# VH-VL binders against o60147: the designs that were tried, part 5

Target 1, 175 residues: o60147
Amino acid sequence: MLEKNKYLYIFRHIQTNQVLLSQGNVLKKTALFQLPYPLQKPVAPNGMRPAKLRKDHWVPLLKVEFPNESMFQSVFMQLLNYRKYRSVQPLTSDLLKLPIPVRRRKIMRQEVPNTIADLADILNKEKFPENSVRLQLSDKSDSEYADWPPSVQIDSEEIKLSRGFREKTTVDEAR
Key: E = the ipSAE of ESMFold2; O = the ipSAE of OpenDDE; V2 = 0.75 times the mean of E and O plus 0.25 times the DockQ between their complexes.

## First folded at step 4 (VH-VL; framework fv_lerdelimumab)

Design b3 (at its last look DockQ between E and O 0.09; V2 from the best seeds 0.00; counts 0 for: pae E 12.6 > 2, placed apart)
Fold by OpenDDE, look of step 4:
Structure b3 (fold): chain C 175 residues (1-175), chain A 118 residues (1-118), chain B 109 residues (1-109)
Amino acid sequence: as target 1 above (175 residues)
Amino acid sequence: EVQLVESGGGVVQPGRSLRLSCAASGFTFSSYYMHWVRQAPGKGLEWVAVISYDGSDTYYADSVKGRFTISRDNSKNTLYLQMDSLRAEDTAVYYCAKGTYLNYFDYWGQGTLVTVSS
Amino acid sequence: SSELTQDPAVSVALGQTVRITCQGDSLRSYYASWYQQKPGQAPVLVIYAENERPSGIPDRFSGSSSGNTASLTITGAQAEDEADYYCNSRDSSGNHLYVFGGGTKLTVL
């Protein structure tokens, strides 16, 4: 059944604010391929794709529980598409005037709000049943980045961190 | 096991109508977008239409827009394609395909042949 | 409507590596999926989300993308890999539309 893996975790890098999507609370190495830049030195502080996944450098931004894995997959793939689209868009003239390192930092700072906005937009379009999607945010203020549809129920429970990730629950352990 | 079985194909004259069916099993039918894709003899794949979970949204290729209607009956786990005003160029094997929420097709039926000829 | 372009035919020697490329504007916005079709059979998904493999698909199949292109790579081609390969993505010109490439016939020598 497609009922088991229905949790989307979005992580942010503690230094660069880069964003990674994950099915479940454990980041896989392959998640690094979500980053737009090729593998280069120096690593994460300059907004580059790191050579190795340092899990301790990533913290949960939000958790989304979907009714089933199918709905999760839909939203997950759409999020990736939104990111891909943005990555190939021309840079604004203001950004082009900045040195590359500064430019990269500015772009990275926008990843969190953009991702949240993307998620809300996707969920609005999907028209899932009312209160069928449970959203937990590490920072409640982040919910202000978007208008959420009736399908989304914002959970007041804070995301607890363990070893750089959300603490596993019984449901998460079943994965 | 996911199964998709098309039916309803046959030989029909231009201007006539034909209705295809696709019986789905092995998955929660109402949880997925469903598609029709066709392939003319010796030609490539052509996307035809998509329908949302409950049938509230439908989209069509320009080549069939206004002539074809995609629908579904979730109580019967069945996808339909009503083809009106058929043309010779509509001759093809028609596949029903299981969608993955507007990204890719993970399962296909074996197809049903529609031949439009005078 | 947007189009996806593929070479109509490519060949590869047994055990060698071949890359099939798909090009189109929609690929800037959407990940490609790839389908294998053998004569008289329905298409089979071999790659999705750029580089993900469904269960049962050999690891010699891989996917990549760059700019407005997507590629399917077979590393160590086998005789059974001889088939037509189609790329697919959403069509950027409309709402919830899809587009297939013209297909590439792969011959294994």
Scores: ipSAE 0.021, ipTM 0.623, lowest interface PAE 6.5, mean pLDDT 86
Fold by ESMFold2, look of step 4:
Structure b3 (fold): chain C 175 residues (1-175), chain A 118 residues (1-118), chain B 109 residues (1-109)
Amino acid sequence: as target 1 above (175 residues)
Amino acid sequence: EVQLVESGGGVVQPGRSLRLSCAASGFTFSSYYMHWVRQAPGKGLEWVAVISYDGSDTYYADSVKGRFTISRDNSKNTLYLQMDSLRAEDTAVYYCAKGTYLNYFDYWGQGTLVTVSS
Amino acid sequence: SSELTQDPAVSVALGQTVRITCQGDSLRSYYASWYQQKPGQAPVLVIYAENERPSGIPDRFSGSSSGNTASLTITGAQAEDEADYYCNSRDSSGNHLYVFGGGTKLTVL
C-alpha cells in the first residue's frame, strides 16, 4: 500500500480571528461545524458560528505536513479535543466583568494563539522523528506563541495562498 | 478499521465488584474521549461514564457515581470500567463507545453482559 | 438534569416517509445525534451534529431540529430500516454528561 503525505491546513477569519481546521487547501461548508452554534442555538458563551461560509473571509494561518494519515488524524483529533476542553473552563473574573459582546470578541481573539500553542503541545508529546513534521506559517512571528519540538521544521517561506474559490464537489452542485 | 472489543462481563452477586475492559484498534486511541454506555435487558440505552484522551478528566452518570471508576491505559489501547458495590439494577450489556468533539459516539463495541443476581 | 422524550413506537408503510421525534431542554443548547439499533446488535450512528450523515448511511436519513425538538426523518422507508432509534444529547450545563431518549421502535409495514 502506498502512503501519501497528509496536510493540515489551519485558517483564521479575517475579522473575528476564529480558527478552522481543514485537510484541504480550501474550506468545505461543513468546516463551520467546528465552531460553536450561532445565537439561535447557543452552546457556550465563548463562541459564535457564522451563518454561512464566506471563503474570502478565511485566510491561511498555517500548514503542517505529516508523513502519513495516522499522524495527521492523531494531531487533528487532539486539536479538536483541546478546543472542547478549553470551552468548558471557567471564565476569568476579568472576562466576566465585560459586557457579553466585548467578552465574546476577546475570547475569539485568543483562538489563534491558543490553537498554535495546542498544536505545539501535541507535537511535543507525540515523540515524532526529528524533522518529520514541516510547519509553514503565513506570518512567521506566530511561531512565537509556542516552543517547538525537534520533530518540527519551520519553513522559512511564508504561505502565499490567497483567499479564493474551492473546487466544486458533487454535493455542492445543484441537482 | 475501528474495532472496540469489550470483555470481563459475567454473573456476580450484589455488593461484589467486577472490572470490564475494552480493547481498541484501528485508530489512535490516545486522541479520543472514551465512553461506557449500558443497556438493561429489554430497556433503552443509558450513558454511564466518560474519560478524556489523557485520563485527566472523568465524568459519571448519577446512577453510578461513587461506585464506578472509568480509567484507561494508552500504552495498551485499553479502556476500563471498575464496578464496585454492584446492584441488581446494574444488570446490563455494557458498551464501549468512541467519543468525538461534537458529542456523539461514532463507533461502538459489541458489548459484554453483566448480570447481578443472587 | 435533562430528559429526552421519544414516542415508544411508530409505523410507516414501505416507501413512505416517517418522522421520529425527540424532545428535551438540552436540545436547545446541544447537537442531537441519532442511533439505530437492530435486535442483538450494537447501536449504529445514523445522524450527528443535528443534520450530518456519516459515510455509509443512506441519504434517505436526515435530521432537523427546532426549539427543544429534534427529528429523524426517513424518506422512502425500506424493510431494513426496522429498528429501535435513540436520540442523544449532552446535558445543557456543559458538564460532559450525556442523555439518551427512551427509544422509538420503527415498524415498516
Scores: ipSAE 0.006, ipTM 0.504, lowest interface PAE 12.6, mean pLDDT 81
ESMFold2 (binder alone), look of step 4: mean pLDDT 92; pTM 0.948

Design b4 (at its last look DockQ between E and O 0.05; V2 from the best seeds 0.00; counts 0 for: pae O 11.9 > 2, placed apart)
Fold by OpenDDE, look of step 4:
Structure b4 (fold): chain C 175 residues (1-175), chain A 118 residues (1-118), chain B 109 residues (1-109)
Amino acid sequence: as target 1 above (175 residues)
Amino acid sequence: EVQLVESGGGVVQPGRSLRLSCAASGFTFSIYGMHWVRQAPGKGLEWVAVISYDGSNKYYADSVKGRFTISRDNSKNTLYLQMDSLRAEDTAVYYCAKGEWLDYFDYWGQGTLVTVSS
Amino acid sequence: SSELTQDPAVSVALGQTVRITCQGDSLRDYYASWYQQKPGQAPVLVIYGENNRPSGIPDRFSGSSSGNTASLTITGAQAEDEADYYCNSRDSSGNELYVFGGGTKLTVL
């Protein structure tokens, strides 16, 4: 059986490359707080944070299994911090030349590779035991976005999706 | 200026196939989901299909599922709709529409007419 | 399957206010978007995400929602506002990703 508290799931939006982090394979409403604009009605400016979570618009990007919850929590928090840090950085001149909607979409497209790179960087710094962290990707080619430390074992199999756009497990299939 | 131009419509017999194209310009095509919406003569709008920005996800209305295939070529800024096993009830103006992740269509083409008749 | 229902036709006097309402279970979970369609033309987005107007849409157009309903309001109707109006939202049934209302024909008197 899966231990939910030691699994990091990263979801991407099916129309954009916006990214949400999740403890376990089911997105919670609180995940919306990861998006840059306040969660309120009406819709936040530029549509960055909707008032309601539409789970069926999010598909798993990758799954990370940690040895324990403590390691998970450490990496999870660091990932959030990395994202926050990027969000407050000045925009490049090239981005500033673009209309705001286009600019935002372009930034969103970078969230996937940036998040993957962040994860690799964090794991490189944490110096976990060799082969103690298991990484599975929905697209194996996404692993090429970063160099992974010896602590990371990349699965050869890609994430299988269920109808709810979460990872399909044998337990889920039995339900 | 955002432009969406549909093409490929025409008159076909039932059971035949037709392929529609939508040429997009004026925006970064490859970062947006795209939709097909149709409208039968004198009737309302009917959502047909959506494809994600990278083509990795596709969804269809039940009325066309198994018969229609949505696809895209981001290198050509083009959206496609392959329509197989066409029926009389598929007769409609077909619009391509630019999607936003907040689930609205901010730009529409002028449409292309598909007529399925014996 | 989820369904959005609209009155088929409504009328408004010039300069007066009219509200077009869309009703459906999907609206409990999803925002509606509204589209204006004039004869022989493609639909045009007029309201999205509760009460957001795209560029170029007059401020007399506004949106609201309550429960399983969404509404498009035109405050101070103009002659050019005569058109068909369609609501749209996600389909919570899972059969269709998106669903349109049946449309409302607005006549400006």
Scores: ipSAE 0.000, ipTM 0.551, lowest interface PAE 11.9, mean pLDDT 85
Fold by ESMFold2, look of step 4:
Structure b4 (fold): chain C 175 residues (1-175), chain A 118 residues (1-118), chain B 109 residues (1-109)
Amino acid sequence: as target 1 above (175 residues)
Amino acid sequence: EVQLVESGGGVVQPGRSLRLSCAASGFTFSIYGMHWVRQAPGKGLEWVAVISYDGSNKYYADSVKGRFTISRDNSKNTLYLQMDSLRAEDTAVYYCAKGEWLDYFDYWGQGTLVTVSS
Amino acid sequence: SSELTQDPAVSVALGQTVRITCQGDSLRDYYASWYQQKPGQAPVLVIYGENNRPSGIPDRFSGSSSGNTASLTITGAQAEDEADYYCNSRDSSGNELYVFGGGTKLTVL
């Protein structure tokens, strides 16, 4: 119970590259509310906010391990605040000039680098103890979107989980 | 519980300046974009300006560009509208509105009346 | 400026259904939001994002859209529904970020 609150799990959509944040290793349907309301009419099956959570469409992007729940809650809430801040900004004139499908694609493509940069900015400001936060990515090159503070240790091993963040050995041993 | 209270309205002569304030409470002011919307007597609603949550982006209606400046002080939970070079057609009730998801206004103040006349 | 067009007035008999429309080119790409305003009062959001109601808005209010037209529907209209109704959406022209319709005065007979 308390151990799952020590980890931050971040998912990426396989088609749109949108990002969802999770306290647990399985996405809850309420995570979709992190995405904007579907004010722009969809032009594809998974517009800016899908109507339903399709768990087979969301894969691991990164996982962050914190030494305690207090640090986790602080970072998680700040990261949600950054996403909210970004989501309420007016669109730029450059984006408004684009056709809707192209505009949407560009906005969604920025969610991965933006989320990683937001996370790093929070961790740089929090002054956590050196090497106290472990970061694991599905693609280590994604760490290049930000400069990381001394508090962060980036794991040498990429995430190998087959479905979301569930550890296959633990679940499959009951089989 | 969400509350927006405008102040600073009054009667001013054309060409003069006026500063409106909007005091916010009951929500985390610093994470929402904020708007000014006005309504001339007996007329419809007209969007005036928006400011991003951190104040870094500002947009204005054509009718007020170059004359009005929107600003905010997140430490005081206050939104401002500096109105310079006022014209008779700026006469309106000015509403402060809280933005959600860039495209709708979920909470409004009661407005403050600005009258521009000789 | 980019325009959202509303009929200036609409009437409905008590308990009947009425539809208030809003049309403009930006509604092909963006949903409308709808605001109710009673005399001497600030506007109140009643519908956003196609058909979402804020807390406290009765379920007799609903929204829909097709093409360049958005509609606010009130089923079982009540006397307290008498008000001005405004649609709002993003401005697709790039000169202004948001645009309101001219408003529709609803009279409940």
Scores: ipSAE 0.006, ipTM 0.561, lowest interface PAE 9.4, mean pLDDT 82
ESMFold2 (binder alone), look of step 4: mean pLDDT 92; pTM 0.947

Design b6 (at its last look DockQ between E and O 0.04; V2 from the best seeds 0.00; counts 0 for: pae O 7.5 > 2, placed apart)
Fold by ESMFold2, look of step 5:
Structure b6 (fold): chain C 175 residues (1-175), chain A 118 residues (1-118), chain B 109 residues (1-109)
Amino acid sequence: as target 1 above (175 residues)
Amino acid sequence: EVQLVESGGGVVQPGRSLRLSCAASGFTFSYYGMHWVRQAPGKGLEWVAVISYDGSNKYYADSVKGRFTISRDNSKNTLYLQMDSLRAEDTAVYYCAKGEWEYYFDYWGQGTLVTVSS
Amino acid sequence: SSELTQDPAVSVALGQTVRITCQGDSLRSYYASWYQQKPGQAPVLVIYGENNRPSGIPDRFSGSSSGNTASLTITGAQAEDEADYYCNSRDSSGNDLYVFGGGTKLTVL
């Protein structure tokens, strides 16, 4: 059977710096389940899972090209689970000292470096063939959050806007 | 020192509901993720659910997703498990467990028995 | 449906060394933790990370890992070590977050 390259797409929120993972180049509403559930008033606090996807608030962070579906599936599921595991870990001493609203903002601002570090950790543990995985970033300095294995080829050119990210939608595709 | 005490177990019919509680003491409850782990009589351990330190993230085993709801009240140092649409295979001792760094369970309660039988 | 496999039972002579093994794909990437459970009691953590012992766990307990296998070793086994032993790790497939092995009953002869 014909094997097609598979892409992992990662989006960043323009204000909160939160991260969403996507199998497709267009963010679907079901990705919102990756965000924490609202704790307080009926109106969701900033950074919590909103009722609707605001596609104009999410921009490309990076994409990863895998040679096949199997490698993609493995990394995608592990990365989702790394995020879940982080969300249930004890707080660090620095975070515990902060008022709750400040703490939440600081946790959200760590999602970009943490996601990049987690991605690199997964790729280091997988021991994929040299240069088999292509990484492209919107900001190349973000590669500095991690040490990358020989399997990763970092594209020298930053992501430019394309129909693959931030495409207009005519219908709400999320549930 | 650290203590976790489960309560609310009992005998219920299939399709009914039951709510478990876990009272925590000896540590700052609001700093830690909390888990439920169950063990059917004569069987092994099965992870059931986890809730983040502030309750904003909740995750469930596939076997209970959609039927069970984990929650917490940090002002009462109490963890809860709401179990709806109970089935015979949910019969187990239910343990409350404290999560720690590096993804292990350092303290466990003594458990509460839930029996789902006609 | 557990992705961690343990032998159901092992035996050791008093004072001898035993290894209890736990095997699964997730152990290629993640450490196991080990729990001791005596009849009618809650599990007790005995090893976490690769080879860390909580306070109060005797130094005859140790852990190791290689490939897809984690091991709990009891050197100089004592009668009080007779119990069920469970390994636990993250689920490599990502569907459930944590998975336990089926348990190993250790008998001290």
Scores: ipSAE 0.427, ipTM 0.779, lowest interface PAE 2.7, mean pLDDT 86
Fold by OpenDDE, look of step 4:
Structure b6 (fold): chain C 175 residues (1-175), chain A 118 residues (1-118), chain B 109 residues (1-109)
Amino acid sequence: as target 1 above (175 residues)
Amino acid sequence: EVQLVESGGGVVQPGRSLRLSCAASGFTFSYYGMHWVRQAPGKGLEWVAVISYDGSNKYYADSVKGRFTISRDNSKNTLYLQMDSLRAEDTAVYYCAKGEWEYYFDYWGQGTLVTVSS
Amino acid sequence: SSELTQDPAVSVALGQTVRITCQGDSLRSYYASWYQQKPGQAPVLVIYGENNRPSGIPDRFSGSSSGNTASLTITGAQAEDEADYYCNSRDSSGNDLYVFGGGTKLTVL
């Protein structure tokens, strides 16, 4: 009776720009397994809940609504595969010239545009029905990282927050 | 099973003080923010206050700010609400509610009635 | 503080579908959560986020959002669904962190 979860959320880390994929707007701790580099274990600044996953450090990058869960799952798995593929690719000569910490930071910073590009590529290949996929971006300029197929309808509506912050953050202030 | 049990309610005169308690069990109390929500007789729900998991941060509704103090003892799995300078409009059932990092309250106590009347 | 508005009362025939709507500026920025309250009982979370149900909540309950609105839908209303329903969200103004709607009394006919 109830529709299955057909929402893809992509989160970015506010400091490192690392990316996490999520089914639905609630980021699960298991999502941390997606990260190639370990995060430090801090306490949530707002003190509402201590966790290994600092949810306050993750903000929605984009939201995708698919026609059904099957389409969601297909795209989700492909995104993970794309990321895995990149992680095993040889480093460029330019990157190898950099100290390891700098190199890691640079790689992490590319996760956002790479993930967006991956999503667009996957959607282009899937050939979903026209305007059947709804895309919302926290930053509309991020849409420029890729050419979107006709199946994608870019929605200007703001991505809603689900975090129980007790005070305004930089994200809240931007609203 | 998560349980929240409020106590300390009663009848008090305006200007008096009252201290409510909420005993928590069935979850790691010290991991979660806790809230107080009240409901005047025949009226809707009103958020009152929140305290962080470690008690380091507290926030209040404007209607109770300066009069109410939320606190907790994690060693006792207990949430408190000290209510000072009580007013007639503070008459309500007071619920303790379990918070999450997310914005919703997933568990509620049965509530305790506070009646402020002259 | 931000304000959330609900219709004070709605009715639905047994087995039919009813939608309860919450409206407010905060809903443009934050998701809503929905609580069911029966007489003499504490509120119970029934829907949060984008159509998330806690364990134990029947699948006839669903949630949706659009613009500055959030809606709770009961598809195939049962007699036990008769209750007050409150929406809640973060206060976008930041004065009161959370704000409740005025509540909607649902009568099942």
Scores: ipSAE 0.597, ipTM 0.855, lowest interface PAE 0.8, mean pLDDT 90
ESMFold2, look of step 4: ipSAE 0.006; ipTM 0.555
ESMFold2 (binder alone), look of step 4: mean pLDDT 92; pTM 0.944
ESMFold2 (binder alone), look of step 5: mean pLDDT 92; pTM 0.944
OpenDDE, look of step 5: ipSAE 0.019; ipTM 0.626

## First folded at step 5 (VH-VL; framework fv_lerdelimumab)

Design c1 (at its last look DockQ between E and O 0.30; V2 from the best seeds 0.00; counts 0 for: pae E 11.8 > 2)
Fold by ESMFold2, look of step 5:
Structure c1 (fold): chain C 175 residues (1-175), chain A 119 residues (1-119), chain B 109 residues (1-109)
Amino acid sequence: as target 1 above (175 residues)
Amino acid sequence: EVQLVESGGGVVQPGRSLRLSCAASGFTFSYYGMHWVRQAPGKGLEWVAVISYDGSNKYYADSVKGRFTISRDNSKNTLYLQMDSLRAEDTAVYYCAKDYYDEGYFDYWGQGTLVTVSS
Amino acid sequence: SSELTQDPAVSVALGQTVRITCQGDSLRSYYASWYQQKPGQAPVLVIYGENNRPSGIPDRFSGSSSGNTASLTITGAQAEDEADYYCNSRDSSGNDLYVFGGGTKLTVL
């Protein structure tokens, strides 16, 4: 059993509510590839994938502590697969009527609730011991997007850091 | 083509309130975040506040937090700044500014509206 | 508290190259953008990110950064470039999302 990393870190964009999953408490620029819609270069995207990672625009959404790295890795990969599956599904006719920028922003607006629901769905299907998975949120009301299994202990203390999950200033490498 | 027109400035006593408006045209207002930036006479620029394209996220400079409220009405293509408990140091020209692809770069600015707070 | 520091004034001869600098701790982690303001006018974005120009900005304007310093370079300065120039970035020490430098008055001789 290797316990090098048992934490899942999730960030949201302060303006678009897009979501990025991270294995570490500092986002790397390659995390942007999790956003399934392509960029137009040299300009920023139509709000779906920014051209560069501007770290001051990404704030903590939640943090999950798993019992071990194997469980973390399983859940992390399943979350990525849920997002990929959702990205290729047909859009509803009501969404298709919207101008593309408006449609994409509406889809991005659902990333927070969808990601939280996906996480809970995965955890409900897994056989984790009671209270073995610690969930900490920046806004505890976000837990209301899902029904949580007995394995999840929702921390009573919200994440108080407004920039990333580190207590120190982030370094240039993560830009 | 792109136009931002501020209004609602004037002369008021300290402790009073004003509401500024910014009328937008020449672009689809509901696609973009919007900012307020101010400039005291003879001084530099100071960022004041931002609101996301759909109004779901709002952020303020520390100097105005708790006193100013940014809002928008996408059906009227209008940005607002409610300014309460005004102080002499709030005297400035207030600009509205359009976000550049939601990256926090201000690609279009209005003409500004002057707010003077004096006894 | 962290601020963006600019020299208050810089001069350049017509047709020569000038560099306007902006310095602050936040620039180690965040990109700067640059705004030009002429008297009685609203600011105009001339450089965003490290070195991107909006459409309509002449290619004589360029940006760069190193360490805690960002620079705006004007190659072949023209009379119409005479203006105040402001840098802008994230404020790493406070609750403000954005901070402007104090401004640099560029005089074209």
Scores: ipSAE 0.006, ipTM 0.522, lowest interface PAE 11.8, mean pLDDT 81
Fold by OpenDDE, look of step 5:
Structure c1 (fold): chain C 175 residues (1-175), chain A 119 residues (1-119), chain B 109 residues (1-109)
Amino acid sequence: as target 1 above (175 residues)
Amino acid sequence: EVQLVESGGGVVQPGRSLRLSCAASGFTFSYYGMHWVRQAPGKGLEWVAVISYDGSNKYYADSVKGRFTISRDNSKNTLYLQMDSLRAEDTAVYYCAKDYYDEGYFDYWGQGTLVTVSS
Amino acid sequence: SSELTQDPAVSVALGQTVRITCQGDSLRSYYASWYQQKPGQAPVLVIYGENNRPSGIPDRFSGSSSGNTASLTITGAQAEDEADYYCNSRDSSGNDLYVFGGGTKLTVL
């Protein structure tokens, strides 16, 4: 049985550095559910989940190609779990001293390097076959946020910012 | 009231450097990204650069990449643009602009400062 | 960078409606913002995010989009609306983050 390749896209907000995981190169509105709900305590500060998905606010951070669905699903679920774990961790005393808007931004700023580090950690633990996973980044320097296992082949080509965006649709226009 | 005041413009020769400043007031400067936009005499607007609220992210237009450096000092409510290796085509009024709630729109603009690059 | 094209000049009679259009590939994927610039003045944001007006902008200004185009409409043009209008969007080419149109000179007759 020959399985088709599966792709994981990670997008970041161009200003806040929030991140969203996607199973395709087009973000879906349901991706917003990955972000903390502001009414829940004691997780992330209020207002970290935008009311609407603004496609023009998000750019691709990285693309991961897996040889099969099983590997993709394993990594995808673990990434979500890592994010959830961080969201419930107590805030440091330094963060608590900051005004709420600044605190929120500092937390969001860490999502990019944390997500990259998480991905590397997960892949290191999974012990996938050598060069079985292909990683492409929008910025090659982002690969320096982590040590990658032999299972990961880093693409020499960077993702162009024009890729991975949701085009305007009737649904988007109605929002 | 939000105010942005650019300074540092002037006449310089090609290859020289110039540093622009933008003094911000009337809002919490450290909460917002800031942009530089320029306009050559009698021409249209051209986006130049953006810097995030804390300076951790910077982006540049290809036309100035490698030559210009955007920075900020939040303790002084000041935005900067270091312009190196200036060219004649860099001649323009340079505006600083406030980012609109991190959405990439420009809701407030300064009056601009003129930079003239000529031999 | 991606290109946004605008008509260099348009005219409208007092009280009439005028539409200024911006065209470019970026507009298929991204919303446009519009800026008004009067002679000797800095630009002013008038429309963003499809059809949002900042505080202080008259409701006669509206925005729309279709395909690879975005439009600024002034319904009931006033004398003070005479100005240059620029569209802006994210750059779909990936070279720059943002790109401006060439600008449209609006004359109110």
Scores: ipSAE 0.019, ipTM 0.604, lowest interface PAE 7.5, mean pLDDT 86
ESMFold2 (binder alone), look of step 5: mean pLDDT 92; pTM 0.949

